# VH-VL binders against q96ev2r1098to1170: the designs that were tried, part 30

Target 1, 73 residues: q96ev2r1098to1170
Amino acid sequence: CVVSVEGLSSSTTDAQLKSLLMSVGPIQSLQMLPQQRKAIAKFKEPAHALAFQQKFHRHMIDLSHINVALIVE
Key: E = the ipSAE of ESMFold2; O = the ipSAE of OpenDDE; V2 = 0.75 times the mean of E and O plus 0.25 times the DockQ between their complexes.

## First folded at step 14 (VH-VL; framework fv_vulinacimab)

Design s4 (at its last look DockQ between E and O 0.68; V2 from the best seeds 0.00; counts 0 for: pae E 3.5 > 2)
Fold by OpenDDE, look of step 14:
Structure s4 (fold): chain C 73 residues (1-73), chain A 120 residues (1-120), chain B 112 residues (1-112)
Amino acid sequence: as target 1 above (73 residues)
Amino acid sequence: QVQLVQSGGGLVQPGGSLRLSCAASGFTFRSYTMHWVRQAPGKGLEWVSGISGSGDDTHYADSVKGRFTISRDNSKNTVNLQMNSLRAEDTAVYYCAKGVYWSSGYFDYWGQGTLVTVSS
Amino acid sequence: DVVMTQSPLSLPVTLGQPASISCRSSQSLEHSSGETYLDWYVQKPGQSPQLLIYLGSNRASGVPDRISGSGSGTDFTLRISRVEAEDVGVYYCMQALQTPYTFGQGTKLEIK
């Protein structure tokens, strides 16, 4: 149910990324790591994590292609 | 209302430098990518450079890479294009353009354009 | 780089008649997100370019219903159902899937 999002703008806000994540499905948690240009998010449903990865991997945001990976727990 | 007001440009000899500036208003500047697009006399449009909202990422066309530098000051709502080692083929009207909110994909507002002429 | 190819490059049209401009990209402009990174712009005489269509088929603010964008993958079309005098200008497609962003050559629409 967990995804990592890398390649984010360092100024990306929780609200911005949360909105993007929520467009696929509800999330349980979101941790922003701005210094690493990274975020870790947990979806409530595993299917949404997969859908998010498939939908937004390499999506260009703020002139940066984000890398979305599934984290297997 | 969104406004993009450009300044700078002019006539310069080959090898010279110019700095273009674009002052933005009417939107949350730091949330949008900003770009420069140029148009040589009687020619089409050519994307020159883009900068992310945060300024973390900059992109350049191969034709200007290493010579042009895009920058922004989010405290002043300005985006600039420093043009060094100018060539005759850089002669064009340069437009600043507003990108998409925390995204990429289109330019919904454009500046009035600034003429840059590189000639000996 | 993604190469954008427009046709025709010159488009003389009789007032009130429809117009169609084709734009082809060297690679698909569709992203897995479902978005299509193809825009249409028009530059009217003596003016800055202005956005007409974004993300394939969305009309920008103020763009009349008679102007529409369609297409998918690598083939796109801008249509004007009834050309008016104010439609005179040069039309450009642009891909924003990846940098460098690239424009088509432009299509000059004129009234016959």
Scores: ipSAE 0.737, ipTM 0.943, lowest interface PAE 0.7, mean pLDDT 96
Fold by ESMFold2, look of step 14:
Structure s4 (fold): chain C 73 residues (1-73), chain A 120 residues (1-120), chain B 112 residues (1-112)
Amino acid sequence: as target 1 above (73 residues)
Amino acid sequence: QVQLVQSGGGLVQPGGSLRLSCAASGFTFRSYTMHWVRQAPGKGLEWVSGISGSGDDTHYADSVKGRFTISRDNSKNTVNLQMNSLRAEDTAVYYCAKGVYWSSGYFDYWGQGTLVTVSS
Amino acid sequence: DVVMTQSPLSLPVTLGQPASISCRSSQSLEHSSGETYLDWYVQKPGQSPQLLIYLGSNRASGVPDRISGSGSGTDFTLRISRVEAEDVGVYYCMQALQTPYTFGQGTKLEIK
């Protein structure tokens, strides 16, 4: 399952976001879209995508409230 | 070694302006949030303002909104607080504080504080 | 704004005895993840504030294990299991769930 992360600060790096993602579970891919203040990540397991959304939705990353949404494939 | 060194305090009359500065060293400045927290004489702490690592996102306490502007210069490793339309109730010691990217709050390093006195 | 209320505001303690400081928020500080956005700071005489506890119960680096944080929702406690002379200062809770971040009024810990 796939999550979108929106509202990212322009100073949030792929390494920082990858660390947060991997704290929940292994990921298959991460696509940074910094011009949209957005990232798309795919977890190996759908349960980890749900857990990440629940844990980090409206979390403060670099003083920005991020929006985490599940993307149904 | 993380260090925050403040400057720019002083005495100013009501309605005046003052600019505070905080010079950072010992960490990758652009990756961390920066904050101003003040303490009126004999009183508790009040969070005033915060700024994201890039400077794109700023937040203010209602008591200073529209009068104070937080900014940062990542090439000089400084965070600044421009204070306009100063009032007597703005009299306080002002601290800069370093946050982190992975959580809100978590002010792990603080400057030495600088006194701002607003009085006739 | 989230209002933070500390009690007591003054806390005289005997050396070697435990101390507890209460902090109550006007709304839950629990994020949807279950994490609690509550920090504790101490300001020792003549010093800048310093971080003691973050996310409700995690000890900042260098903070001794006799100092601990607990609680959830709207009710939080800082506990010092054995008060030492170096613990004198003013203790503040701060909610970090949403801006503007807000502090409690402070609790002045003094040795009797």
Scores: ipSAE 0.243, ipTM 0.831, lowest interface PAE 3.5, mean pLDDT 91
ESMFold2 (binder alone), look of step 14: mean pLDDT 95; pTM 0.967

Design s5 (at its last look DockQ between E and O 0.81; V2 from the best seeds 0.00; counts 0 for: pae E 5.1 > 2)
Fold by ESMFold2, look of step 14:
Parts: C-alpha cells; sequence; structure tokens
Structure s5 (fold): chain C 73 residues (1-73), chain A 120 residues (1-120), chain B 112 residues (1-112)
C-alpha cells in the first residue's frame, strides 16, 4: 500500500526519508515532492504501510509535524 | 569540535530593539535545528524560539510571539534573534542551542550565553 | 502547552549517597514511534546548561553511567547512584514532544 507524507521541511532529503521508511519495511518506490512539502512511498507489503502510518504520523522532524496518510489506489 | 559563539546583548530601554547572533562551527550547520533558550536572573530555563535547518519553519514561545524573530544564514553559519518591543521581563541570559539531526528536542551543544538587560 | 513539574525543587545530598529527581508532564511524552521526548540537563554554577539524558534514557556523550534516566508516559526520574562534588548544580527536565518546548522549574542539588 501507498503512504503520503506531508509537512516535510525543505531540508528533508530523500536519503533521510528512505531510511525512515525502510526502518518499518522494504519499499517499492519513493517519490519526493519537495515543492509541495510532500513525498509518496509504496511499500512492498500493505501491513508495513499501515505500521509506518501508525508509527510516524505527527512525528516532529526538523521542527515540522509530518502527516502520514494511507492512500487507497 | 562543535562550537557556538554568541555575540550581541547589552542594556536596552523598554520598547527598544536588540539583535543577538550565534556563530556555529564544527558541524554541518544547515542540517540541524537551532534554538534560543533564556534564563531570567535567578530563575529557570525558558525555551524562546526554534528554527528548522533550512529556515522554512520557525516557532516561538507565546511570551515573545510577534516581538521576536528567529532567522539563520546558512552561508555564514549564524542563527540570529531579532528582539523588538523589549520589556523588563525579557531581561535574561540568552543561550543559543543546537538541536538534533533528523529528530526533535535535545540540545546537545549550547553557546556561552549573552546577557540582555531591559531597564530604564 | 505541556506543563513540566519537578520535585524536589531543592535537594541537599551527602557525598557518596544516591540522589533522585522526579519530573512529571501534564500529558504523555510518548510518541507512537516508541520514543519518549523527555530530556535532562544540568547547569553547574557559572556555566551554560549541559545535556545529560535525551529521549528518556539515553546518556549524552561524556555523561558517567552513575547518572541515569528512566520513566515513561508522564512520570520520569533522573538518578545519580553516588553523588560527587562535581554534581552540584541545577537539574532541569524538558519535553520536546511539541512546541513550545517546556522545562521543569529546576532542582538545585547541593552537598550537605
Amino acid sequence: as target 1 above (73 residues)
Amino acid sequence: QVQLVQSGGGLVQPGGSLRLSCAASGFTFRSYTMHWVRQAPGKGLEWVSGISGSGDDTHYADSVKGRFTISRDNSKNTVNLQMNSLRAEDTAVYYCAKGPYWDSGYFDYWGQGTLVTVSS
Amino acid sequence: DVVMTQSPLSLPVTLGQPASISCRSSQSLEHSSGETYLDWYVQKPGQSPQLLIYLGSNRASGVPDRISGSGSGTDFTLRISRVEAEDVGVYYCMQALQTPYTFGQGTKLEIK
């Protein structure tokens, strides 16, 4: 399943976010949308997308609270 | 070796303005949040303001919101605090502090402190 | 705002004896990531504050293992297993779960 991560600081790198995603499970893809302060990631397993959302929703990164939402394709 | 060297401060009349500066070295400055924490004479610590590594996001304690502005210059490795409409209760030692990489909270390095006195 | 309450505010201790400082928050400092956003600092006389403990229980660099942090949720404790003269100072807890970050009132540790 797919997660949307919003509220990212413009200083957030793809390596930082990929590391955070991978701490929960393997990912299929990561698309950084820094102008929108957003990223979209696809996990290989839907359960990992749910776990990531539960674990990191409203986590404060670089003084920004990120919002993690599950996206139904 | 991480160093935070502060400058600015001094005696200011109520209603006046002052700009504090903090020069950073020994780390990749743009990757870390920077903060200001103050301590009134004989009192405890109060978080005043914080700024993200890029400068995109700024936060303020309610007591200073609208009067103080935090900023950073990543080309000069400095964080600054512009203090306007100063009041007697702003009298304190002001510390700059370095936040963590890719997280929230804990200030692992602090500047030496700069005294600001607001008095007639 | 999250209110942080320390006790005791004054802590006279005998050299070589243990010391314990309590910190309580008005709301849980646990994040769903599993991290606890509670830090401890000491301010020794005439010095800037120094980080002792971060994220609930992790020792900062150079902090001896006789100093430890524990607790979860809203109740936290800093422990010094054997007080030394160098431990004199004011100890503060701070929450960093949300802005504004807030400190406890401080606990002044003194040698009897």
Scores: ipSAE 0.088, ipTM 0.795, lowest interface PAE 5.1, mean pLDDT 90
Fold by OpenDDE, look of step 14:
Structure s5 (fold): chain C 73 residues (1-73), chain A 120 residues (1-120), chain B 112 residues (1-112)
Amino acid sequence: as target 1 above (73 residues)
Amino acid sequence: QVQLVQSGGGLVQPGGSLRLSCAASGFTFRSYTMHWVRQAPGKGLEWVSGISGSGDDTHYADSVKGRFTISRDNSKNTVNLQMNSLRAEDTAVYYCAKGPYWDSGYFDYWGQGTLVTVSS
Amino acid sequence: DVVMTQSPLSLPVTLGQPASISCRSSQSLEHSSGETYLDWYVQKPGQSPQLLIYLGSNRASGVPDRISGSGSGTDFTLRISRVEAEDVGVYYCMQALQTPYTFGQGTKLEIK
């Protein structure tokens, strides 16, 4: 149920990314790692994590293409 | 209402430098990408450069890479284009344009344009 | 770079008649999200460009419903029903899938 979002612009806020994540489904947690231009998010449903990865991998946010990967627990 | 007001530009000799500025208002400036698009006389549109909301990410067309620098001052709601080593082919009307943050790279608002003429 | 090709480059139209402009991209502009990263702009005489359509088919604010965008993949069309005098200008498509963003050559719409 966990995805990593890498390559984030530093201008992307928690609220923005949260909105993007929630457009796919509800999340349990979101951790922003600005220094690494990274975020870790946990979806409530595994299917939503997969859907998010497929839908937004290489999506451009603030001129930065993000890389979305599934984290296998 | 959204406004983009440009300044700078003018006539310069080849190899010279110019700085363009664009003052933005009417929206949360730091949340949006800003861009420069140019148009040579009698020609079409050419994307020149873009900068993220924070300014940490910049992109350039190959034709200007290494010569032009895009920057922004979010405390002043301005985006700038420093143009060095100017060439005759850089002659154009330059437009600043507002983009989105996470949507497509569309430009929903444009400045009035600034003429840059590079000629000996 | 993605190459954008418009046709026709010159479009004389009789007032009240429809107009259609084609835009083709050298590669698909479809994103995995289902969005199409294709915009349409118009530059009217003596003015700055202005957004007409974004993401393939979404009409920008203030754009009349007689103007529409359609298409997918590599083929796109801008349609104007009942051309009016205020529609005179140069129309550009632009891909925003990847940098550098690239424009079509432009289509000059004139009244016959």
Scores: ipSAE 0.131, ipTM 0.815, lowest interface PAE 2.6, mean pLDDT 93
ESMFold2 (binder alone), look of step 14: mean pLDDT 93; pTM 0.960

Design s6 (at its last look DockQ between E and O 0.78; V2 from the best seeds 0.50)
Fold by ESMFold2, look of step 14:
Structure s6 (fold): chain C 73 residues (1-73), chain A 120 residues (1-120), chain B 112 residues (1-112)
Amino acid sequence: as target 1 above (73 residues)
Amino acid sequence: QVQLVQSGGGLVQPGGSLRLSCAASGFTFRSYTMHWVRQAPGKGLEWVSGISGSGDDTHYADSVKGRFTISRDNSKNTVNLQMNSLRAEDTAVYYCAKGPYWESGYFDYWGQGTLVTVSS
Amino acid sequence: DVVMTQSPLSLPVTLGQPASISCRSSQSLEHSSGETYLDWYVQKPGQSPQLLIYLGSNRASGVPDRISGSGSGTDFTLRISRVEAEDVGVYYCMQALQTPYTFGQGTKLEIK
């Protein structure tokens, strides 16, 4: 259900990232950790977390590759 | 109405330095990546360097890495290319170009080009 | 580095006839997000390059419908359904999957 998104531009907003996450499925929560260039998101359905990781791992945002990992709760 | 206006080219001897500038208007400058692309006389296009809208990240072609530095000033809406240790092979028209934030690539607006000539 | 190879390098065409330019990459340009990171540009005589096609097949603003892009993986094609005088120029493909971004050698389109 939970993904870690690392390598984010420090200026990527919660609204921007939420829109990307919701393109795959509904989310329960999003925590931005901008000092670490990181965010933690929880999907309502575990299958959407997997799909997001598979779809967007190494996607380039603002000339930075993001790394998406599944996290065990 | 997007506009990219370039300056700073000219003639320089091998080993010399030049600084290119590109002034942007007509869009929210900080929200877009910026790039330099060059074209040697009678030749094709070569991507040189890119910088994130935030300024967090810079990228370079291997041919210029360590000699060229891309920078931006979001308060002045400018992107710059500092070119050091210039070689004859750096002779080209240099274009600045606007890229997207969310995806890699595609340069939808280009400056007018600035000629850099490196010759004894 | 991803190597981009265009064919042909010189393309004389008759006004009103179709034209086709091939571009091949040394590795796949498909990303798992569903995007294909292949762009097309034209440089008309005396002008800066101009974006024609982005992300494989999307037409840039102001580009006429007679110009289209297609292909996937490593093989891509730019098509002009009816060549007009304004189409004269050098056409470049560019991969944008990874830095350094790389261009094909260019295809010079001329009216014969």
Scores: ipSAE 0.464, ipTM 0.884, lowest interface PAE 1.8, mean pLDDT 92
Fold by OpenDDE, look of step 14:
Structure s6 (fold): chain C 73 residues (1-73), chain A 120 residues (1-120), chain B 112 residues (1-112)
Amino acid sequence: as target 1 above (73 residues)
Amino acid sequence: QVQLVQSGGGLVQPGGSLRLSCAASGFTFRSYTMHWVRQAPGKGLEWVSGISGSGDDTHYADSVKGRFTISRDNSKNTVNLQMNSLRAEDTAVYYCAKGPYWESGYFDYWGQGTLVTVSS
Amino acid sequence: DVVMTQSPLSLPVTLGQPASISCRSSQSLEHSSGETYLDWYVQKPGQSPQLLIYLGSNRASGVPDRISGSGSGTDFTLRISRVEAEDVGVYYCMQALQTPYTFGQGTKLEIK
């Protein structure tokens, strides 16, 4: 149920990314790692994690293409 | 209200340099991408460069890559375009433009434009 | 680069009549996110460009409802239901799916 979002601009806020994630489904947690231009998010449903990866991989946010990977637990 | 006020530009010889500046107000500057778009005399629009809200990400058209540098000072609400090694084909009216909130995709506000003329 | 092709390049229109401008992209502007990265701008005589339509079909603030954008994939249309004198200018489509952002050639709308 976990995705990693890499390639984020440091200007991307928790609220912004949270909104993007929640557009697919509810999340359990979100951890922003601005120094690494990275975020880790956990969806409540595995299907939503997969859907988010498929839908937003290579999506441009703040002129930065994000890389979304599904983390298998 | 959103305002973009440009300054700089002018006449320069080939190989010379110019710096354009755009002062923004009326919105949370650091939350928006900023861009430069130019228009050669009697021609259409050409995207030149873009910069993310934080300044971490910059993009350039191939025609200006290596010669132009886009930057921003979020403490002063300004975006700049340093233009080096200018060529005759760089002659144009340059516009600064505001992007959308955090996403990319459009320019909803534009500066008044600044004429840059490169001629010997 | 994505190539944007507009037609026609010149559009003489009688006041009160409808106008339509076509824009075609060399590749789909539809993103998997569901967004379509196609904008329409107008540059009126002596003015800076201004946004008309963003993300395919969304009307920018202050844009009258007689102006609309439609289309998907690689084919897009800007429509003005009843042309007014203030609509005179050059219209541009632009893709923002990927950098470099690229504009169409422009369509010059004039009153007959």
Scores: ipSAE 0.364, ipTM 0.882, lowest interface PAE 1.2, mean pLDDT 94
ESMFold2 (binder alone), look of step 14: mean pLDDT 94; pTM 0.962

## First folded at step 16 (VH-VL; framework fv_vulinacimab)

Design t1 (at its last read DockQ between E and O 0.76; V2 from the best seeds 0.76)
Fold by OpenDDE, last read:
Order: C-alpha cells, then sequence, then structure tokens
Structure t1 (fold): chain C 73 residues (1-73), chain A 120 residues (1-120), chain B 112 residues (1-112)
C-alpha cells in the first residue's frame, strides 16, 4: 500500500501532494522529505497504490518528471 | 489581477549580452512555473526556456543551451533571462509566460513582450 | 522533439460562418495521468498570445463557448462555430507533453 515519490520540487507542500494522491484514493499517511525531493505515502487500499504508480509515474510536476515506485512491505 | 510586466531587451551587436526581466503579481509566484517564449519577426512562436516554481529545475531549447540562463527570485516575484553570445537569429520579441498551479501543460498569462534585436 | 503540424496555414472565413483548424503531432500527446497535453493559443494583431484551450478540450477563462477544442492521440481540432471580427489573428497549437515544448506553424485567420 506504500509508494515513494521522487523528483519532487523542494517547495512541494503536503497539501499539493496529498491532493494528487487523493485523486486516486484515500491515504493513511504522507511523509514529506523535501531535502531529498521525496515523499512516502501509504494508501488505505493496495489497489490504489498500484493505480497511482501506473498513472503518475513520470508525470511532470513543476517541470520535473516524478518517479513513483511501489514499496513492498 | 494576474500581471506580468517585462523589462530589458533592446539592440545589441552579435556576441553581445542582454538581460530580460519579468515582474509578476496577482498570484502565489513560487507555486507556478515560469517560461520564456520568443517570436522572430513575421514568424511563429518558439519556446525558449522554463523554470520550476522553486527554481530547482531549468529547461532550455537546444537553440539557446549554453548561452541563455533562466533564473527567478521568489522573494521579488521576478523571473529573468540572461542572454549571452547573442546571434542574429536570436532577434525576436520575447514573452514571459505563466504556467499552471504546481503542474505543467499550458501558459495562461503572458507578458507584453520585449523586442531583442541582434544586428551589426 | 515532437513536431506539430497545422492545417491550413491560411484560413479566410466569411463572418458568421464556422472555422476549423487541424493540428497533428508526431507522437501521441496522451499521458497515463489521463491528461492530453495539447493547447491552443491565439495571437491577435498587435497583441501577446493568449490561451484559448488547454489540455485538449478545456476552455480558458473568458473564452466564449463558440470556440472549442477536440481530439485525441495525434489529431486535434480547434473549432469556431460562428466567426466574428474579433477572431482575426494567428492560431497556434502547442504540445506540452515534454520539453522542449513545441508549437505548430500557426494558422492565420482572416475575414473574407
Amino acid sequence: as target 1 above (73 residues)
Amino acid sequence: QVQLVQSGGGLVQPGGSLRLSCAASGFTFRSYTMHWVRQAPGKGLEWVSGISGSGDDTHYADSVKGRFTISRDNSKNTVNLQMNSLRAEDTAVYYCAKGPYWSSGYFDYWGQGTLVTVSS
Amino acid sequence: DVVMTQSPLSLPVTLGQPASISCRSSQSLEHSSDETYLDWYVQKPGQSPQLLIYLGSNRASGVPDRISGSGSGTDFTLRISRVEAEDVGVYYCMQALQTPYTFGQGTKLEIK
């Protein structure tokens, strides 16, 4: 149910990324790591994590292509 | 209420330098990408450069790579284009343009344009 | 680079009649995010370009409903149902799927 999002702009806010994640489905948690231009998010449903990865991998945000990967627990 | 007001430009000899500036107002500047688009006399539009809201990422057309530098100052709501080693083919009206909120895909506001003429 | 091809390049139109401009891209502008990165702009005489349609079919603020954008993949169309004098100008399509962003050649709309 967990995805990592890399390549984010350092100024990306929790609200911005949360909105993007929520467009696919509800999340349980979101951890922003701005110094690494990274975030870790946990979806409530595994299917939503997969859908998010498939939909938004290489999506251009703020002139940066984000890398979305599934984290297997 | 969104406004983009440009300054700079003018006449310069080949090999010279110019700096363009665009002052933005009416929106949360740091949340939007900014771009430069140019138009040679009697020609179409050509994307020149873009910069992310935070300034972390910059992109350039191949025609200007290594010669032009885009930068921004979010404390002053300005985006700039430093143009070095100018060539005759760089002659154009240059426009600053605003991107969408924390995303990419279009330019919804444009500056008034600044003429840059490179000629001997 | 993605190549954008517009047709026609010159479009004389009688007032009140419809107009249509075609834009073709060298590769699909569809994204897995369900967005289509094709925009339409118009540059009216003596003015800066202005956004008409964004992301394929979304009308920008202030744009009348007689102007619409459609299409998918590599083929797109801008339609004006009833041309008015204020529609005179040069129309451009632009892809924003990837950098460098690239424009079509432009279509000059004039009144007959």
Scores: ipSAE 0.799, ipTM 0.951, lowest interface PAE 0.7, mean pLDDT 96
Fold by ESMFold2, last read:
Order: C-alpha cells, then structure tokens, then sequence
Structure t1 (fold): chain C 73 residues (1-73), chain A 120 residues (1-120), chain B 112 residues (1-112)
C-alpha cells in the first residue's frame, strides 16, 4: 500500500504530487519530507501502489529521475 | 509571447573565460527547465547543459564538465553559462532553450544564439 | 550516452513530393509512463532550431499537418507528405531519455 518517492524537486508541492498519485488510484495519506527530497504515500489499494511504482519509477520531473519504491509496513 | 533573449559571447583566447546570459519573459520561468545547446561552425547540434526550474539539479555534457557552470536566477528570470578554460573546440553558436518541468526534452522555445569564438 | 543515428544525411527533394527521415537510437526511448523521449527539430537557413515533433509523435504549435512523426522503441521517422520551399533546412532528432541529451547528425533537406 505504501510507496516512497525520492529525488523530488524542492519546487514540487504536495498538491502536485497528490495529483500524480491520484492519476493511478485513491490515496489514504501523503507525507512530504522536503529536507530529504522525499515523500511517503499510502494508497487505498495495494495494487495501485504497485502500479504507481511500475509506471513512474525513474520518470523525469524537473531534470531529476524520481525513484519510486514499495515499502512493506 | 515567450521570449529568450541572449547576451554575452565574443572572441576569447584559449584558456580564457566567458559568461553567457539568457533573459526569459512571457512564461513562469521557475516552472521550466533551462538548457544550453551549441553548434560548431558547419556542424550539428550538441546539448551542453541543463538546469532544473528549482535549481536543485544541474547536468552537463562530458565535453564541458568541470569547465562550464550553468546557473539561474529565478528572481531575474535569467539563465547563465559560465565558461572557463575555453578551448578551440568550444567555438560555436550557443543557444538557450526552454524545456518542460513534468517531462524531459522537447525544447519549445530557443534564444537567438550567440557566437563564441576561441582563437589565438 | 544514447547514440542517435540519422539517415539520410543529405536529402534533395522535388517540390510537392514526399520526404522521410529516419532516426535510430542505441537504446529504447520508451518509458513505462507512456512517454516516448524522441523530439524532432528543424533549423531553417539563418535561424535558431525550432521544435517540430515532441514525445515521439506530437506536433508542436504551428507545425502543419503534412509534417508528422512516428515510430517507437529505437526506430523513428519524420515524414513530410508534400515538400514546400519553406521546408528547406537541417532536421535533427534528439533523445531525451537521459542526460546528456543527444542529437542525430542532422539531415539537410534541399529542393532539387
């Protein structure tokens, strides 16, 4: 259910990232960790977390390839 | 009315330095990546450097790493290229170009170009 | 680095006839986000480069319908269905899969 997104631009907002996450499926929570250039998101369904990771891992945002990883809670 | 207006350029000796500037207008500058692309006389295009809208990330072609520094000032809507330790092979017309934030590549607007000549 | 190879490098064309330019990359330019990182530019005599096609097949603003981009993976084509005098210039493909971004060698289109 949980993904980490690393390599985020400091100018990417929570609203913008939420929009990207929601393009795959509904989320339960989003935690921005800007000092680490990172965010943690929990999807309502585990399949959507997997789909987001598969779709957006190494996608380029603001000249940075983001790293999307699945997290086991 | 997106515009990219370049300044700088000129003749410089090998080992010298030069600073190129590109002033942007007609778009939200900080929301776009900016790039430098050069073209040696009679030759093709070579991407030189890019900088993220935030300024967090910079990238360089291997041919210029350690010698060129890209920077931007989002308060003045400018992107700059500091060129040090210049060599004859750096002789080219240099273009600034505007790229996307949410994707990669596709330079939809280009500056007018400025000639840099590195010669004794 | 991703190597981009264009052919032909010189393309003399009769006005009103079709033209095609091929571009091949040393690795796939596809991403799982459904983006294809291949752009086409033209540099007309005495001008800065201009974007023609982005993300594989999307036509940039102001580019006429007679100019199109196609292809996927490592093989891409720019087509001009009927060449006009305004099409004279040097055409470049560029990969944007990863930095450093790299261009093909260019194809000089001339009216014969």
Amino acid sequence: as target 1 above (73 residues)
Amino acid sequence: QVQLVQSGGGLVQPGGSLRLSCAASGFTFRSYTMHWVRQAPGKGLEWVSGISGSGDDTHYADSVKGRFTISRDNSKNTVNLQMNSLRAEDTAVYYCAKGPYWSSGYFDYWGQGTLVTVSS
Amino acid sequence: DVVMTQSPLSLPVTLGQPASISCRSSQSLEHSSDETYLDWYVQKPGQSPQLLIYLGSNRASGVPDRISGSGSGTDFTLRISRVEAEDVGVYYCMQALQTPYTFGQGTKLEIK
Scores: ipSAE 0.724, ipTM 0.924, lowest interface PAE 0.7, mean pLDDT 94
ESMFold2, look of step 16: ipSAE 0.716; ipTM 0.923
ESMFold2 (binder alone), look of step 16: mean pLDDT 93; pTM 0.957
OpenDDE, look of step 16: ipSAE 0.795; ipTM 0.950
ESMFold2, fold request of step 17: ipSAE 0.560, 0.663, 0.689; ipTM 0.891, 0.913, 0.914
ESMFold2 (binder alone), fold request of step 17: mean pLDDT 93, 93, 93; pTM 0.954, 0.955, 0.954
OpenDDE, fold request of step 17: ipSAE 0.795, 0.787, 0.796; ipTM 0.950, 0.949, 0.950
ESMFold2, last read: ipSAE 0.612, 0.683; ipTM 0.905, 0.913
ESMFold2 (binder alone), last read: mean pLDDT 93, 93, 93; pTM 0.955, 0.954, 0.956
OpenDDE, last read: ipSAE 0.775, 0.784; ipTM 0.948, 0.949

Design t2 (at its last look DockQ between E and O 0.71; V2 from the best seeds 0.00; counts 0 for: pae E 3.5 > 2)
Fold by ESMFold2, look of step 16:
Structure t2 (fold): chain C 73 residues (1-73), chain A 120 residues (1-120), chain B 112 residues (1-112)
Amino acid sequence: as target 1 above (73 residues)
Amino acid sequence: QVQLVQSGGGLVQPGGSLRLSCAASGFTFRSYTMHWVRQAPGKGLEWVSGISGSGDDTHYADSVKGRFTISRDNSKNTVNLQMNSLRAEDTAVYYCAKGPYWSSGYFDYWGQGTLVTVSS
Amino acid sequence: DVVMTQSPLSLPVTLGQPASISCRSSQSLEHSYGETYLDWYVQKPGQSPQLLIYLGSNRASGVPDRISGSGSGTDFTLRISRVEAEDVGVYYCMQALQTPYTFGQGTKLEIK
């Protein structure tokens, strides 16, 4: 139920990304890794992680195409 | 109130340079993408360039790559277009436009336009 | 690049009558999960362009409900249910799926 979001613009804030994540479902955590242009988010439900990946993989945020991957744990 | 106020433009010889500026107010400038769209006399719209909120990512139409440079100054709330090696086909009204961070496109506010004429 | 083709390019219409403008893309504008990355703009005489429709069918703020967008995949339509004098202008579709963003050629709507 964990997603990795890569390719983020350095101007993308945690509030902005949280809004996108929560449009799909409730999250348990969000960790921003701006030096790597990356974030890690955990959804409460695995189905929401899959839905987020399918909806936002290669979506353009702030003129940057993001890559969303599911992380198995 | 969102406003985009453009400056610059004018008449220039082929091979010359111009710098266009767009001053923004009424929104958190650094959180929005900014774009240049041009319209040749009697013609349709052509997207020219875009820049991310931080300025880290820039994109250009193929017709202007290597000649035009988009930049922004988030402390002055301005976006600029440096236009070098100008050609007759660059003659157009140039608009700046605001886009949201959360989507692509969605140009909800536009500047008033400024005319660039490239003629010998 | 994604090519956008509008039809008709000239659209004379009688006040109070409906108008439709077609826009076709050279590739699907549908992203995964069903969203469509197409905008519609109008440029009224002497003015800058204005956003009318985003994501295929959503009206921008202040756009009256007599103006609507529809379509999916590669075929899109802007409809004006009853044309008013304020609707005169040039209408453009734009794909927003990927850079470079590309516009259709424009459709000039005029009162005949």
Scores: ipSAE 0.247, ipTM 0.826, lowest interface PAE 3.5, mean pLDDT 90
Fold by OpenDDE, look of step 16:
Structure t2 (fold): chain C 73 residues (1-73), chain A 120 residues (1-120), chain B 112 residues (1-112)
Amino acid sequence: as target 1 above (73 residues)
Amino acid sequence: QVQLVQSGGGLVQPGGSLRLSCAASGFTFRSYTMHWVRQAPGKGLEWVSGISGSGDDTHYADSVKGRFTISRDNSKNTVNLQMNSLRAEDTAVYYCAKGPYWSSGYFDYWGQGTLVTVSS
Amino acid sequence: DVVMTQSPLSLPVTLGQPASISCRSSQSLEHSYGETYLDWYVQKPGQSPQLLIYLGSNRASGVPDRISGSGSGTDFTLRISRVEAEDVGVYYCMQALQTPYTFGQGTKLEIK
């Protein structure tokens, strides 16, 4: 149920990314790591994590292609 | 209301330098990508450069890579284009343009344009 | 780079008649999320370009409903149902799927 999102702009806000994540499904948690231009999010449903990865991997946000990977727990 | 006001430009000899500036107002500047688009006399539009809202990422057309530098100052709501090693083919009206919110894509607002003439 | 090809390049139109401009891309402009990164702009005489249509079919603020954008994949069309004098200008399509952003050659709409 966890995805990593890399390649985010350092100024990306929790609200911005949360909105993007929530467009696929509800999340349990979101951890922003701005110094690494990275975030880790946990969806409530595994299917939403997969869907988010498939829909938004290499999506261009703020002129940066984000990399979305599923994290195996 | 959104406004983009440009300054700079002018006449310069080949090999010279110019700096364009665009002052933005009426929106949360740091949340939007900014771009430069140029138009040679009697020609179409050509995307030149873009910069992310944070300034972390910059992109350039191949025609200007290594010669032009886009930058922004979010504390001053300005985006700039430093143009070095100018060539005759760089002669154009340059427009600054506002991108969409926290994304890449369309330009919903444009500056008034600034003429850059490179000629010996 | 994505190549954008417009047709026609010159479009003389009688007032009140419809107009149509075609734009083709060298690759699909569909994003995996389902958005289409194709915009239409118009540059009226002596003015800066202005946005007409974004993401394929969305009208920008202030754009009349007689102007519409359609299409998908690599084929797109801008339509003006009833051309008015204020529609005179050069129209451009632009892809924003990837950098460098690229424009079509432009279509010059004139009144006959």
Scores: ipSAE 0.712, ipTM 0.942, lowest interface PAE 0.8, mean pLDDT 96
ESMFold2 (binder alone), look of step 16: mean pLDDT 93; pTM 0.957

